# VH-VL binders against Myotubularin-related protein 5 (SBF1): the designs that were tried, part 30

Target 1, 134 residues: Myotubularin-related protein 5 (SBF1), of Homo sapiens (Human) (o95248r204to337)
Amino acid sequence: SLPVSRCSVALLFRQLGITNVLSLFCAALTEHKVLFLSRSYQRLADACRGLLALLFPLRYSFTYVPILPAQLLEVLSTPTPFIIGVNAAFQAETQELLDVIVADLDGGTVTIPECVHIPPLPEPLQSQTHSVLS
Below, E stands for the ipSAE of ESMFold2; O stands for the ipSAE of OpenDDE; V2 stands for 0.75 times the mean of E and O plus 0.25 times the DockQ between their complexes.

## First folded at step 21 (VH-VL; framework fv_pimurutamab)

Design u7 (from t3 with heavy chain S101N; at its last look DockQ between E and O 0.88; V2 from the best seeds 0.68)
Fold by OpenDDE, look of step 21:
Structure u7 (fold): chain C 134 residues (1-134), chain A 122 residues (1-122), chain B 107 residues (1-107)
Amino acid sequence: as target 1 above (134 residues)
Amino acid sequence: EVQLVESGGGLVQPGGSLRLSCAASGFTFSSYYMHWVRQAPGKGLEWLGVIYTGGNTDYGNEFTSRFTISRDNAKNSLYLQMNSLRAEDTAVYYCAREPWNQWGRPDAFDIWGQGTMVTVSS
Amino acid sequence: EIVLTQSPATLSLSPGERATLSCRASQSIRSYIHWYQQKPGQAPRLLIKYASQSFSGIPARFSGSGSGTDFTLTISSLEPEDFAVYYCHQSYSLPYTFGGGTKVEIK
């Protein structure tokens, strides 16, 4: 599974960039809510897998749903941390989510709400990570 | 004025390659998803693929192996590389703009080019 | 893929008459349906987006309705310039797809 994980991580960095991926990494570690959006279910699955792989060897113990069915969109209102992928067609249903970090995989952007504060990676880990991945 | 202008169409032999261009003007090109749509003579519209603002692409299933969409934001240009062309690829090819609404929902194609004709024939 | 079926294939009417065009999806697409007009030798023009929202600059005689699988484009009173081919388009899921089109022609 290691090669698959490497590919997923590499793809995530390619899609979102180093800064955004590190933000999502820190967000997941600090028990924030992470929502992936894309028109592609494959892209959602890969992105969630990639983020999970970055957390290794830590086991993610919160809600993990790479592809959330349309019938379960209410799960996004949970007060607990999560990593969830949702088809971009359901973007409108996520508008009321004020404390969720949203990663748009299609557009290649990450939106962090003002009320959400993600701690940065401590130095020199941040600089080293940027250097190695650039 | 907002407009899209396709170019690069013409006559090509089966198995050949062709690269179409779409020049955008009058708007911030880099902020829009861009699409390619084609129309065979006397037929309906067929979606070929999309390129997002982040550079990612998605294609119709039948086009993934032969067609490649790319963009150059510095040149306000969209491209469609077509390889291994077939007679059934004969069509007018349109580029179209998709805005992103305030809620981030997939939107309609609000601006179209005039199209460029591609004829694949021996 | 989602299949959009337009009916009728051809609609023969006179100026001033009401035109009703149907587009049916093979599965629910909520309101992610859009309508285009195309005249001979021209590119498609956006008329209605998201089933019922009129695009800027479109005459009020054009309207759209429906949700789920059944959608309708209505032209309340046909003008001479309205005789064209009309296409529906879904943006609900990949790949994007178009209907086969309805030709509105002069009776």
Scores: ipSAE 0.475, ipTM 0.849, lowest interface PAE 1.0, mean pLDDT 92
Fold by ESMFold2, look of step 21:
Structure u7 (fold): chain C 134 residues (1-134), chain A 122 residues (1-122), chain B 107 residues (1-107)
Amino acid sequence: as target 1 above (134 residues)
Amino acid sequence: EVQLVESGGGLVQPGGSLRLSCAASGFTFSSYYMHWVRQAPGKGLEWLGVIYTGGNTDYGNEFTSRFTISRDNAKNSLYLQMNSLRAEDTAVYYCAREPWNQWGRPDAFDIWGQGTMVTVSS
Amino acid sequence: EIVLTQSPATLSLSPGERATLSCRASQSIRSYIHWYQQKPGQAPRLLIKYASQSFSGIPARFSGSGSGTDFTLTISSLEPEDFAVYYCHQSYSLPYTFGGGTKVEIK
């Protein structure tokens, strides 16, 4: 429902701040790889839902796995875009990924690899993002 | 010298509230995850919860409704707000630091305070 | 919740003897187990992290081993200052938990 989506979006902004969330939004729209990390499975699920809610009404058509089990970590090496969450207990296995944008929900940071460039937000998308913030 | 010092313990009636403080010195407090751990007299250690550098918290299953962990990075201070106290909450309360590591792995607690005693008795 | 079961509850030994302390997890925790020493009236002191990594400044007589569910802390030759309570702690999954402790005392 819409009230649940607004709660997940609000949590995402509280966890990462507006600059970081806008970077993730632009990354998802421009077909980049987004990895969320947290010690909390609930925080992973909420963050993935929040990012997806920001894209509404646009349909996300790539790999979406809010909680990726440890046995499937090789999925992170796929050449296609994704939004994936991984528990921090397996964080060391994710540090060799050269083209993945990492959002650390516990540390409150987003790391964009040097080889990844995020285009600036177009005016219509800026307005949509600001309406969600208000 | 890296140091953690708890304060705010004492005698409190059942149903009462207390706020514990943990003063940090000798390290960049804002860069570390911080934990509370307690130990009832003659008993083992019990993990209460953690506060991350991003401001989120996680708690032991029994503590989510009565205990609140917070931090003030400007004052290098960690806090534990305890409400609706019961006799079972009588314990020494420790604050503990989780070191940063380059792998991001959940780590041990490398620095502990000496603890502050909370006694819940009528 | 992951339960850590420490055994024995009490280990009575003399200085110079080898101490072997056990910690068993109720499910696999990989190597996310840590060991602490606690003396009366003092805070716990970190000895070993991640099953086998000695913490800075810890004497070489302390070592750890194991992975998965079964973990061991070994004190190769007990010194008088080693008589204390020892706890294991898992950081694999929330909520984090401690074992019940093993008291190492003078025979």
Scores: ipSAE 0.754, ipTM 0.879, lowest interface PAE 0.9, mean pLDDT 90
ESMFold2 (binder alone), look of step 21: mean pLDDT 93; pTM 0.954

Design u8 (from t3 with heavy chain Q102E; at its last look DockQ between E and O 0.87; V2 from the best seeds 0.82)
Fold by OpenDDE, look of step 21:
Structure u8 (fold): chain C 134 residues (1-134), chain A 122 residues (1-122), chain B 107 residues (1-107)
Amino acid sequence: as target 1 above (134 residues)
Amino acid sequence: EVQLVESGGGLVQPGGSLRLSCAASGFTFSSYYMHWVRQAPGKGLEWLGVIYTGGNTDYGNEFTSRFTISRDNAKNSLYLQMNSLRAEDTAVYYCAREPWSEWGRPDAFDIWGQGTMVTVSS
Amino acid sequence: EIVLTQSPATLSLSPGERATLSCRASQSIRSYIHWYQQKPGQAPRLLIKYASQSFSGIPARFSGSGSGTDFTLTISSLEPEDFAVYYCHQSYSLPYTFGGGTKVEIK
């Protein structure tokens, strides 16, 4: 992997923790909607890049917008999977989203709606990943 | 009673360092974003930076290299490490609480400390 | 950064009079504007959040309005304890910024 990818992945793990990052990884792989929120545009860009890097060598073929302009917030209502970053100041426009996994990069939390079911990594891959990354 | 109390201010020479503390009581400290704001004598308020509940930080552009905000949730304490102090850093330094809103929506500073005075002078 | 311009710098009024304070942002900040009161030797006190929401314990004579770039803090009838400096604050984007303040002084 490229050095830039390593840095972005490491940063993502530092910000969200191993469990949350693996959840987002599995969510992206299983074609779920992932929304990053932050007050920092740099943090949004880095997080989206990090998640994309984790999917390598798979090409993410769905909507990918690291920083969504305020004028395009309606894109969040798309029925297709996506990885999108939005400034936290626009979080109100995300409240109606019931099937979107939301990662708060500032607070370091990931919220998975009850209607969204992310399959866990199969064993022993799950345990090995935790061991290697801890 | 919800309270913030700053300490650590005093007289320091230019180029020196100082670490300010903010002690929180009366609320669950770990659930709030915490900010540092300063006010030079006879001047307005200036935002220095924020530390989120996850430990991430953001700073004013002019403070990123010299100031570091940290927190110890076990001690209900907020810190501001100031290095390479300058005369223009002379000010009252306030810590302030920001309630954490859903998904980190920015909010106002609802509780302030009394402030601690820092004087940078040769 | 977003610049907040408060006007007037000084407002001289008598008790019982209506005070109107302005805060203008250099760009749209939606409703992410907050108002604080500061008396000499004291820390700022939150009055209004999100342009128009009164904070708990704040007298009803204080009110806020506006959206986008133009915001107003109104004191319907000044009480003696209302003579102080008032600051607006934006939390729309980093870095957070304050206005220069309006001093409400007794005529």
Scores: ipSAE 0.848, ipTM 0.934, lowest interface PAE 0.5, mean pLDDT 94
Fold by ESMFold2, look of step 21:
Structure u8 (fold): chain C 134 residues (1-134), chain A 122 residues (1-122), chain B 107 residues (1-107)
Amino acid sequence: as target 1 above (134 residues)
Amino acid sequence: EVQLVESGGGLVQPGGSLRLSCAASGFTFSSYYMHWVRQAPGKGLEWLGVIYTGGNTDYGNEFTSRFTISRDNAKNSLYLQMNSLRAEDTAVYYCAREPWSEWGRPDAFDIWGQGTMVTVSS
Amino acid sequence: EIVLTQSPATLSLSPGERATLSCRASQSIRSYIHWYQQKPGQAPRLLIKYASQSFSGIPARFSGSGSGTDFTLTISSLEPEDFAVYYCHQSYSLPYTFGGGTKVEIK
């Protein structure tokens, strides 16, 4: 019933909360690696679409794979930025990714590795963005 | 002591509704994925669904339209709302805990309640 | 949906004997298979997870093996308390499923 991009953005905020989604948005803008994990392929697809929709009208020009098959998990070690979804059944193969931001859609958490630095929005803009997005 | 206690079972007519509760104690309930599993008399175990800590749910193929899993973390309680009940829904209903893991690796069920009996008959 | 087929349905043995229980998946589930024991009037009890990992506090006589589609639960020497129904469970792919159970009973 609702357009897919609008539903996907709403789902992303519901699943992760505004603070986490802002972190992912900033990570994508600053060319970091974003990995979504979920037991549901539908949730993976929706979350990836939602993040991409938040970037609009900016075109995402790096690797975008909403559902990465188990046979291609080596792609996660690439030096290039990405937005990728992986089923949680394969999470053990993702645990040694030192520079990857992990969004757990089932647990509702975002984990930013210590070696990854994502600048926050300036505080006045961050507060304004938070209130507008909430 | 880690414990799960189901309640709300009983006799209900076909087409009726029933809400089961599962009270959790002895662990941080809000940090765990919770499941419902049922067992018809003399039969095997049947997975009904899961509720995650992020609030989403997934269900067994036959249950998405009639059953709803919810949780109230403030009350350490898991719920199963069952609608349009049929005779084949007669079973013992268990709640079960899935062990916590970083990023939610799919695991077994380490803690089970004692079960509550639901009987659907005229 | 992944079907788990347990065999035999009933296994009649004496105390001290070795029990071998089979669980076969309709497609590969890697090692995402778990085993439970259920005694009459009780809830299931977790024994083995991820095919071969013993759960905390489970006697050493219980062991699991297999990967892919064929899995086995072995009880090396049956004790009187081991006569029960055993279920396998896959957590590889939604919806999660259980096998039909193997009843281990006294001969």
Scores: ipSAE 0.765, ipTM 0.882, lowest interface PAE 0.8, mean pLDDT 90
ESMFold2 (binder alone), look of step 21: mean pLDDT 93; pTM 0.951

